# Miniprotein binders against Peptidase M20 domain-containing protein C757.05c, part 31

Target 1, 375 residues: Peptidase M20 domain-containing protein C757.05c, of Schizosaccharomyces pombe (o74916)
Amino acid sequence: GPLNFGYLSWGQHSILEQDSVQLISHQSLLPAGDNLISLHKSLVEIESLGGNEVNVSDFLKSYLESKGLTVELQRVSSNPTVRDNVYAYLGSQRNTKVVLTSHIDTVNPFLPYYIEGDKIHGRGSCDAKSSVAAQIFAMLELMSEGKVQEGDLSLLFVVGEEIDGIGMKTVANKLNADWEVAIFGEPTENKLGVGHKGNFRFDVYAHGKACHSGYPQEGFSAIEFLLRQCVKLMDTDLPKSKLLGPSTINIGTIEGGAAANILAAEAKAEVFIRVAEDIETIRDIAEDLFDTEHSEIKVIQYSPPQYLDYDIPGMDTVVLAYATDIPYLSDRKMKIYLFGPGSIREAHGPNEYVTFSQLFEGLNGYKRMVMYNLR
Below, E stands for the ipSAE of ESMFold2; O stands for the ipSAE of OpenDDE; V2 stands for 0.75 times the mean of E and O plus 0.25 times the DockQ between their complexes.

## First folded at step 15 (miniprotein)

Design a0d (at its last look DockQ between E and O 0.01; V2 from the best seeds 0.00; counts 0 for: pae E 16.7 > 1.5, pTM O .787 < .8, unsure alone 68.297 < 70, SAP 75.279 > 70, placed apart)
Fold by OpenDDE base, look of step 15:
Structure a0d (fold): chain B 375 residues (1-375), chain A 111 residues (1-111)
Amino acid sequence: as target 1 above (375 residues)
Amino acid sequence: SPERALEFAKLIAEELKKRGYPDEVVIIVVYNGETYAYYFETPRKSIYFIKILLRRIARRGAKEVVIIVTSEDPEELERLAEEIKEALEKLGYKSVEITVEGNKVTITAKE
């Protein structure tokens, strides 16, 4: 008789163990009142996606005015929404020795504020409202300690860093404030950025003539041409930077042709060069190789490397691989530092966070940097 | 002055050496009162970059160019120096002179 395979009723053990995730409302461990953590929370809880920064700018104006600072809103745009940079200083001296600057816009999507253990989560919790909060408290603490005076230190918070840099471009062109030192706030794991590599991204289109592969003399292979030129590029020794390391070339994509028995009439490559030194000559090399009788080049991104100041004793240094608003102020004769709490690896991610310790270390870092440059 | 540019280039080369660039090819280019310093893995692989750079320098109307190359490989240095000389001559520079001082080659070119 047929072996009745007994349906083992997998017992629905509803492990409805309500693990009461005791949301240990670490609310009780937050010091009562106005502090670094509460300011950071307030900033992160305000949605400030690129192009919609008005609420955070207005908040910052009111907050900084309540602390006795002079605050200017610099209008960047009014359509479709009001977009204002925030510039704050003591008294009436708009020119200051040091400026602490960061961006107040964030990438999409908005993520709600929450705490998980020692991690503070939310969009902009790391990039860059951690820097904003730490910079503000650095100024406030130094003021309370009597270590900064009128003309020593200012705060500059800009819009649209994550989009097109329109905030900092507007600063560069229209704010009419001078500084000896600018300290940019970005997630650097509380290390001094020595610089960042430039970006040179371009597409290559090669053109040939199709023919039967048995009669290659009747055609011209776009693929063969593209490959030979790509090999020449990869074999080119590009200048290195001691600080930034080597320039790196990535042939990211390659496509073309129709079939194995046909010479390729068309081929394309997408190329990305991380530029350590001399982006202009690297562009000229790319043009020499790829702007030819048989090919054309389309530049997609052109951003030069940035070299930064890192002369502060006892602070660790780091090489960074992302762009910032720094290029818009690089023509100014001033020292430029890059420093901030959190990791860029957590920035823009779905689990973006900064730790409590990183925030406080960031605060202390900014204080140290300011005091070093006020000597 | 060309003489001042050469002196400045020499000082930069010495400073770069002190900063720990002795094992790589260091190229200092002085033109139009500006000084640029590059370093490469090998002289042989650097020549294409240099040729492209020199084309730009010529297009910018530099009347005088000073190039200092340092490497621990004297044979590669000499070869690189000759290739740079030929490139400068093709660009219309006259009186291209090469001076070798140990692991350092100085190339001077005038319009």
Scores: ipSAE 0.241, ipTM 0.673, lowest interface PAE 1.2, mean pLDDT 87
Fold by ESMFold2, look of step 15:
Structure a0d (fold): chain B 375 residues (1-375), chain A 111 residues (1-111)
Amino acid sequence: as target 1 above (375 residues)
Amino acid sequence: SPERALEFAKLIAEELKKRGYPDEVVIIVVYNGETYAYYFETPRKSIYFIKILLRRIARRGAKEVVIIVTSEDPEELERLAEEIKEALEKLGYKSVEITVEGNKVTITAKE
């Protein structure tokens, strides 16, 4: 594999000529210098748990300035700790056509950097320092190739994404920079995120009149009512999205009653609908079924589906199940993409990693997305 | 072979030194039909995760492991070497040898 070749470039030929040897790659074992892997290593080794991002922000300021970029630190908070977003661009033109953006905080706990085979392990190695490193090198390579000029492209790295979103909230309210296109970095296995389904969660409280079960005409069963209405909901064709697929219904809990020989005076269900399209129609259906003289509805969560841009030819797409900072910018007149190395399935866990191939493919993907949008 | 794994670990350590890499390092060379290596900076910060890695390496059937630890603190170097040796013995390696050379310790483990 590619790791064995790296060792041969550094090792003595006489030993390697006698036996087959495979040396796994580690950034420290590759040629010294500034490259995608060395930047990724530096980022992952800096602890930046949510609320403790100052060191990675300061590193990025120095690093990006050393590359000839103008860098602004946007103060998000100073108490109890300094937390700064990082905004970088060429020259003095703060408004750019395209912005590459991701977050620089990580979840807890810190995990050290190490390489095993083709995997680069560490806290944040995938989510989202892989995107940060790939985005930076996409810009640097496009600059060196003469393909981007002042006003074309900027970098925006925010704090707090994993805990409260305060970094991107502060950008939305106070950075005062304008973009036509934003490319958000998160683990999408190097596929364009098309969006995610919305969330409609509600509780239903049904009311009846207790009586002995031998004389049901003297009462009204809350359980029977609730069951019938839930079946009607489950049998209803809900709106579908060509892009996001079908809406789904989950009756997560159902309960009620006091005893087998007593008609139930009360019943409750907890309902969660993953909304593909037209949350307003779905709410109307739920209210027609459950906001009646025999029941009421309590809305717990009401969030419409989110759609993204995915119009770059030849790139695969994916429907995403996780939240991002995108909603803080979704009311602006711009194109919004989501794309990045690695898989969310391993992110946040004790075995977080990204592969060398995923990083390099991510770098090339960001370059392609930027060039497509600058045409 | 065991001798080749040890020679590769020494060559990697010397090459890292020539390239100006840090004086505090852990290099882990594993033989299990093929030879491969891991590199960690700052041994005292990585020891917990190194133990987890060694457990995975042993469970995958690694027959031989060579570990080089360097540090400018002799007491820390001794503590780390003892901790790694104990971890390897608990994982079932029958022959665990330690060699000390200045600021460097080499730990060789065989089934």
Scores: ipSAE 0.000, ipTM 0.174, lowest interface PAE 16.7, mean pLDDT 82
ESMFold2 (binder alone), look of step 15: mean pLDDT 68; pTM 0.654

Design n01 (from j05 with E6K Y9W; at its last look DockQ between E and O 0.74; V2 from the best seeds 0.66)
Fold by OpenDDE base, look of step 15:
Structure n01 (fold): chain B 375 residues (1-375), chain A 89 residues (1-89)
Amino acid sequence: as target 1 above (375 residues)
Amino acid sequence: DEVEIKVTWNGETRTYYFETPRKSIYFIKILLRRIARRGAKEVTITVTSEDPEELERLAEEIKEALEKLGYKSVEITVEGNKVTITAKE
């Protein structure tokens, strides 16, 4: 007799409960007037995706001029839109002992500004408009306190960090300003970066010969080749840095083939290595594995690890696993610090935020760093 | 067990640290290929490890790699937890 497999009717449990996230419009809690929080808000509310920084550059020029600073717009590009770095200083001395620098572009997508408890949300709220706002107020407070004079401190805000570093490349090649100390603003959880890992990003293209999967000897699988070479890469011990920790390998994408019953004629992977030590040998490993009869590599990014200054007493230190604009200025004989409010773990996320406390701690951190280097 | 590997060629010395000596050999082989291609007449490698079996194995693998690169005189010297491999063209 036919076994009647009874259809278990999964009951429609109507999970009704609309937890009305009361968007408490905390608009009323922002202190009235021109302060760190209001500047940060103004910066975050201006969309400044990479390649569209004109509005934030123009805002910064006007704002900093209103504070009595001399402001230069350094033209990076004009087409399709105007892209300007912002360089600001006291009086006429373009060379300063210390520069506070950060980027004003942000990753995609734009996210609106809002407050949730102690968190300030929005695209660039953490990366890196928190640093920009804190650096500006560090300069303004030190000026008001009479602790900085003409030639002591400048501000440099660059475009296109999140894309290709074109802003800082243009500084390196054309700004013609000298500094003894540069303090880079990135999300470091208000700790001094001892260094950051380098970036080695490359694409792998594997080539094979399609055939029927029942007769694999008549073809060559690009997928199988790519997978085997990727396993060899992942099984490779890379040298660790005592300062930066281990190198890390991410195979971020894998694609290829046409069907389960066909050997793949083509396959591709996108690979990202965070480099702690010896990027040249790591590249040679990638070339040995992937520049073959059956594959080619395309280098997308090549940036060596950076070692930074962290000699400021009583500040905590951190190792950073991301690259910055620092390599573009590394040929200069100056001290380089990396410091800023917020966490890089939240920076590119859908819930990007900085806390009020982190932002004020960041401001105090920059003031401390400037004063330490001016003595 | 952390392994320290010092590589000296043409008056330059680099020091590398690995967590596992076993998996370091591929990196070392790739490095040595580059050193050889640059025309290094003499290469000295010093491996420091607290694992004597791993130290010996790694030293022999390095020796074989140098011999394959065309170095004619490859000598291994053992001093406690340190092995020195010297290769000459």
Scores: ipSAE 0.569, ipTM 0.889, lowest interface PAE 0.7, mean pLDDT 90
Fold by ESMFold2, look of step 15:
Structure n01 (fold): chain B 375 residues (1-375), chain A 89 residues (1-89)
Amino acid sequence: as target 1 above (375 residues)
Amino acid sequence: DEVEIKVTWNGETRTYYFETPRKSIYFIKILLRRIARRGAKEVTITVTSEDPEELERLAEEIKEALEKLGYKSVEITVEGNKVTITAKE
């Protein structure tokens, strides 16, 4: 009868035979030798859950050295485990015009590598080992094509992006390498990330003086004050971004008072502003309206919008809904891009995958981005 | 009706887009107050709008705000759908 090339749920003896046949068949269909797909497989098969990245760092050091690159391991921590960033470049020139960078940790839990149709499954197969593999092969192919020389391009792979950002923080503080352009890898469906809106959340506490509502001149209504100031806020048009969309104001909760016949001694509102532009001026507005003799504010969240470079001709763009390590380098004078294979919607879930075509398109995208910036 | 407002001081330019120009003046006033507090000796504001009534209204409100902040010389230049307000100490 027909040979079984799939996974089936049946007895242990049958499962072992089925898995062995399927594994052999999948290996026979993979391109032979050292290539993008084989590197990606090696990376995905190495477990690198956040906080436990040492094996993938050691693999990358050996692999990249075998390709003729100079490799530095940057120690991020030794306790409770060794965690090393990986920085690689040609020759002895540590400063390069362009750096390709991705994180090498993954979210929990580990998922095994397997191929199903055109999909490559596994934890990190999309986020972000697809970018790691594609970036490495972009550099290797450009080297072999004679398009990249010492000082042009480096690779930077960091730990901890999914949990604490400690890898990129350590780069920012201690690596002492300069770049004119950084290309960050994350799942953007092979589109240039343009940025995301900022977050400004604060609570307002308004204070009044209680009295009988028939004699309002003897008191001060916290509710009336808070309502008037909130209306002023909502009636203020905030700037919009052509790239990120409009700023929005949400008065999420409002409360106060004791009874209908008593002027309110206290009132509170919780406010959340999605910031398209100029969080500093928006904060000044909040303080002008609410940091007064009748009220104060408590800032809960304050993060500015993120804007990225996306000036590469012919590439589509996307507005991002997720955070990256980019903020740790955003105060440097350089161009910063975000680009990579696959979708974030698949990346953290139980069925993470990247397709063969997404991986190849990512490779070609990184080569294009590097060549554009070496002009 | 969208309006574009460019603000330039000390070699720095910020461009703002507002969907409801009538409601944008409070934001602009607070921005200008911060710029003045930081010691800007000269501020240039360029307002671009397809609505002449909004152009005139915004220009007058911006001029008034700059005068209240203590700028002694506030000049307005009109060029088509664009108004430039230059304020100096």
Scores: ipSAE 0.700, ipTM 0.935, lowest interface PAE 0.7, mean pLDDT 88
ESMFold2 (binder alone), look of step 15: mean pLDDT 82; pTM 0.810

Design n02 (from j01 with T15W; at its last look DockQ between E and O 0.77; V2 from the best seeds 0.67)
Fold by OpenDDE base, look of step 15:
Structure n02 (fold): chain B 375 residues (1-375), chain A 89 residues (1-89)
Amino acid sequence: as target 1 above (375 residues)
Amino acid sequence: DEVEIEVTYNGETYWYYFETPRKSIYFIKILLRRIARRGAKEVTITVTSEDPEELERLAEEIKEALEKLGYKSVEITVEGNKVTITAKE
């Protein structure tokens, strides 16, 4: 008799009641007046996606001028939109012992500002408008305390870090200001970065010959070739840094082919290597694997690993697995620190946040770092 | 077992650390190609490993790679947990 395959009835999973997250009306928790939290809010509420930073640059100019600073807008680009770095200092001395620097652009998409308990949410709330706000208040408090004078401290806020570093490249080439110490603001969980891994990002294009999958000898699969070369890359032990840890390889995208019954004529992968050591040899590996008769490589990003200063007593240290704008200033004979509130693990995410405590600890951290380097 | 590789050429010394020595040989071969292209007349490589089998394997693979690159005199010296490969053009 015919085996009756019983239709397993898909049980109606009950729609779990969306717990109405009571949007606590944001107005009541913000301290009244001009303070670190209100500045941070103002910065986060201004959309500043990479390439559209004009509104935040103009805000910063007006705000910092209202605090009695001299402010320069450094034009990075004018077409299609105005993009300006912001450089601020006391009086007329453009060269300062210390510069506090961070980026004012953010990744896509924009996310609205809101507060959830002790968390401040929004795009750039962590990366890196928390650093920007904390750096500004560090300068303002140190000024009010009489601990910094003309020539001691400046602020530098750059555009386009999240894209191509054009803001800091323009600083390196054209700002014509000198510093003894630069303190970069990125999410480091309020720890001193001992260094960060380099970025080697590249695209691979593989080329084949389509044929019927039943007769594979009549063609060449671009997908099969790409996969085999990617396996060779992933199976390569790259040298570790004692300080930075291991290099990591991510095959971030893979695409190609037309149908299951056809050998793929074309395939593409996007690859990202976080480089701990010897980026030159890692590039040579990528070229050996992917610059072939069946493939081409396109380098998208090439930034070596960076070693940083971390000689400040009583501050915790961290190794960072991401690159920054620091390499664009690395040819300068200055100390370079990396420090900021929040976690890079929450950066670029849909729930990006910084806590109130992290933001205040960040402010105190920058004050400490400045004072240590002015002694 | 971690492997340390010390590479000396053109009066400069470089250190490399690997966690999986069995998978490091491709990197080393690519490095050696670059060294040869830079016109290094003499290359000294010291491999340090607590695994004697891995130490021997890496030393032989490095020797073969140097010979393929055109080095005519390749000598291997073993001293405990260290193997030194010296290649001359």
Scores: ipSAE 0.587, ipTM 0.899, lowest interface PAE 0.6, mean pLDDT 90
Fold by ESMFold2, look of step 15:
Structure n02 (fold): chain B 375 residues (1-375), chain A 89 residues (1-89)
Amino acid sequence: as target 1 above (375 residues)
Amino acid sequence: DEVEIEVTYNGETYWYYFETPRKSIYFIKILLRRIARRGAKEVTITVTSEDPEELERLAEEIKEALEKLGYKSVEITVEGNKVTITAKE
């Protein structure tokens, strides 16, 4: 189709050559027609902060229908606002061999779309509207090339990944579509995610009996108890994973007591364990050490490690430092991949961006992954 | 230094890798306690180590833990760098 850059008809060169260079640069970088860059721009410009995704869902329904796809909006909530997942496929076969999936919500705050050099800035430009756009165009290009048929490939875009996971949770429980392979989109620098460690975070509250420190037999030190139990935890070797590396234990905060001459009546610790293997036994250890007559625990976060498929030849791999919606589907008998444009370091920050080359590479990566799994 | 531990009960097998065998026994004891609470009538544990002293020590500690959990028949089989402990009740 038509380009915004080429032979120009704007007349004679002005005395302000800087202005003519800017005009040519802007035209050559602006999206024209219906392509990967223009779709990405449309997605980024639609605000979809978590809990407020309806406009991007409605846009995607119209866009995907215009491409000949059957589109279902899956209502996940309607109060305080409508929130819809988007499921799209060819023809009438809702079950497909492969699904390309990502999320359409973003974190706060909204950041405007703009292009600077090779970078496309905006909230969600990297996480995860880059994956959404690349996945859509992977499907559209494979359709136009005659390489996918009804029953081969679907698209699934969910709300709420960054806040509550309600979108994928509703898919797991209510969509009633089956897949053999799921390809999740998140910023992995276009590398196959091999997995991520689990997260076990809990607080410990220890209780003692205050007394003068010169007569410790008349009381019970909450600090002394808590310290001894924390040492036992830190001295326990937890299982490692060949792929994910070792489990790690962090006593992030510890506090208690009133004064040096008083046995501590109360103490508290905040513990964060990055779990490589067997979160259930690790929880049993925490309960054995800290759920006692002298203390109790409060579980803040409890998510097991996730292992992924990465069996596509010639693609680089990465261990992820962040969690995804994948666990909501991990109990199904299917292959699960994680792959997408851009770096998590740019995501969520005040200068979020993705590059043009990262988007193109991501598109080609999704096409490769789909074709590998349709073999 | 590294130890591999394979645990089989109720028809399923689980693999564990530890870098510091001396510090892994607490984890293993808690795991075995949970397996016993779930009513497993037979548990098989295979320990693989290139350190024969650590292999023997771990096997003894695992056997003792299983006996304290109420398994009445705890048999040990040694095969080179591997020890298999089979507990029945």
Scores: ipSAE 0.694, ipTM 0.936, lowest interface PAE 0.7, mean pLDDT 88
ESMFold2 (binder alone), look of step 15: mean pLDDT 82; pTM 0.810

Design n03 (from j01 with E6T K29L T44I E54A T84I T86V; at its last look DockQ between E and O 0.71; V2 from the best seeds 0.68)
Fold by OpenDDE base, look of step 15:
Structure n03 (fold): chain B 375 residues (1-375), chain A 89 residues (1-89)
Amino acid sequence: as target 1 above (375 residues)
Amino acid sequence: DEVEITVTYNGETYTYYFETPRKSIYFILILLRRIARRGAKEVIITVTSEDPEALERLAEEIKEALEKLGYKSVEITVEGNKVIIVAKE
């Protein structure tokens, strides 16, 4: 007998009403006066896209001078706009045992400041104006407590981290200040970075000869060549760092060709390797694969992995998979720490945020790190 | 099975860790090309692995690579889970 396949009627479940989430304007919950949250708000509300940091640098100068600090503006560039690093310290001693440092530029696009429950949203709310605000308040509180004196602690805020590191490069070459310890502020979920992976970013351009796909022997496919070389790269086991974990390869973009019935004359890929170990050999691999008769390589970024200090008892540690401005100061004989509020996973996103608790924990973290290194 | 590879040349030793021995050979070959270009007269490579088949394959491929790079003497010594390769000009 014929098996009756019963048609299960998918019931029309009713479209439940869009409850209008009343955007409770939590503007009323900001504590009145000059505090960590109000400083963070002021920093986030100032647009400081890479190359347009003048307004935040000028704000920081005025704010830190109002707190009784000596403030230097280090000119990085004057054209097309003024770009200044901010260096601040007590009294006249430019050399300090500890420096708290972070960047004041942000990625595109600008996002407005707003509060959603316990989350503070806006461009740079996490990366890295949370670190900037927490570092400033760490210094101010330690000063008020009498725990920091002239020559103990300074603040360094740099421009252009998100672009090319020109701010920190200018520090390395021209600031003429010495430190025993540098504490870099980036989103680390309030954990000590044990290190970060290096960045090796490159573009590949493959060149072929177009012909009719029915006669492939009359041409050379740039796409086929590029794909085969990319497979060789992805199938290469790169050395693992015991501290940093594995290297990771991302073929981020692939483009080329004109039509399905034509061999591709041109193809391009954009590649990003997060480097755990031996960036020199990884570059040599990329050159061996992609600097050929049929292809050229263009290096976009070359930054080696960094190993960091994490010797502070009772702080959690983390491995980071992103580069920082640290390589520009690595030739200096000093301790280097990496720590800050928020998550890098929320950084650069359309919903970038830091929580109130993360900011206060970050502040306490910086105070602890400074005091540990001043003992 | 993690593979440890040490490379000693010009009085310096480098240690590398790989998760997949079979896929590590291309990295090693590229490294050895650089070492040879730097004029290393002696290269000592140690491979440590709990996989004896992977150990043997890597040792053979490394030997062939060193011979192709112009090393006239390539000696292999097997010590349990460790292979020692000594290449000389």
Scores: ipSAE 0.649, ipTM 0.923, lowest interface PAE 0.6, mean pLDDT 90
Fold by ESMFold2, look of step 15:
Structure n03 (fold): chain B 375 residues (1-375), chain A 89 residues (1-89)
Amino acid sequence: as target 1 above (375 residues)
Amino acid sequence: DEVEITVTYNGETYTYYFETPRKSIYFILILLRRIARRGAKEVIITVTSEDPEALERLAEEIKEALEKLGYKSVEITVEGNKVIIVAKE
């Protein structure tokens, strides 16, 4: 029976008007052969939870070689598991003007591939195997159209983005390939990311001296000290960015003490600041407040805000609330874009999906971005 | 109300936007402390706000902070909705 895909792309109105009666499995009506959808399916069906990426890397090597590309596997680690980045290009010229890049690891847990209506479900179906598939087909289609030559365009797929960033870190230090433009794939609803706020996360450990609460002069309350310093932090207005929005302060957890009648000998807070501007001064504030005779800090994450290129005419833009691997390459002299199918809100959750229209729009978006930058 | 603060030293200019002027002073003080520790011989701060009380309050606090940091000359110029503070060693 007829299958209604139900997607909402403006350029595909005829599909929206199709009969929605589900008289037959819509999977029996999927495109046959080697195409964007079949590649996406293959990628999603390969488990690549962070740390277990070898199977998807090996698949990509074979797939891309079968398309006539030169493929290098860059060993990131061998113990406890083999983890390889994938770098692919035409011919022998490893340096290219443009690189399309995304990550091939996913968050936990694995979720099986299935199609429901216009949605393609599965772990990584959106973040970021949709970008990977769309980027690959952007290159393959441009090659078939005669629009890219040796030295124009490469593909770079990295491990570990969701857990430790070691894939892109290894690229930055050891791949020894140069690009003028990098196009990073992440779920941006097919809009150009203008940037994202930085992340400053730290733990505070406060120390006191226990005593009976009826005689507080005999001790020093770690909880009282920590609370007062946290209030001072929260009462400090941090700078905002016209593009990225306000900096925010979150005291995510606070704990301490042993009992109501005892001054607390120890206290701890976990602090997360979303940084719009000047992470250096914000760190100085944290140190002034918490690196004292009564406490110390332990920095967990320290990533400055990122501003990106978004100069392609006619493409919509978005501010992103999540971190990427971009900072590992941000010191290089090049343009950096962020763009990809799907929404971060669907990623990472128990019902991750991307739609058919988002995938095809992403493919066309990558082709447009590549051609703009090759002109 | 919003406040815009620019800070110029060693040939570089940095612009900051704050939502709450009275709560921004601690950030500004810490920033100025770092600038002074890096040996800036001249610091120029411009405060722009639609709130005259915020302009006056911030200007006074910034001048006091710069003097405590060891700048020997701290001059304030008022120009409409702006206050310009020039500190010299």
Scores: ipSAE 0.716, ipTM 0.943, lowest interface PAE 0.7, mean pLDDT 89
ESMFold2 (binder alone), look of step 15: mean pLDDT 85; pTM 0.847
ESMFold2, look of step 21: ipSAE 0.694; ipTM 0.935
ESMFold2 (binder alone), look of step 21: mean pLDDT 85; pTM 0.843
OpenDDE base, look of step 21: ipSAE 0.637; ipTM 0.918

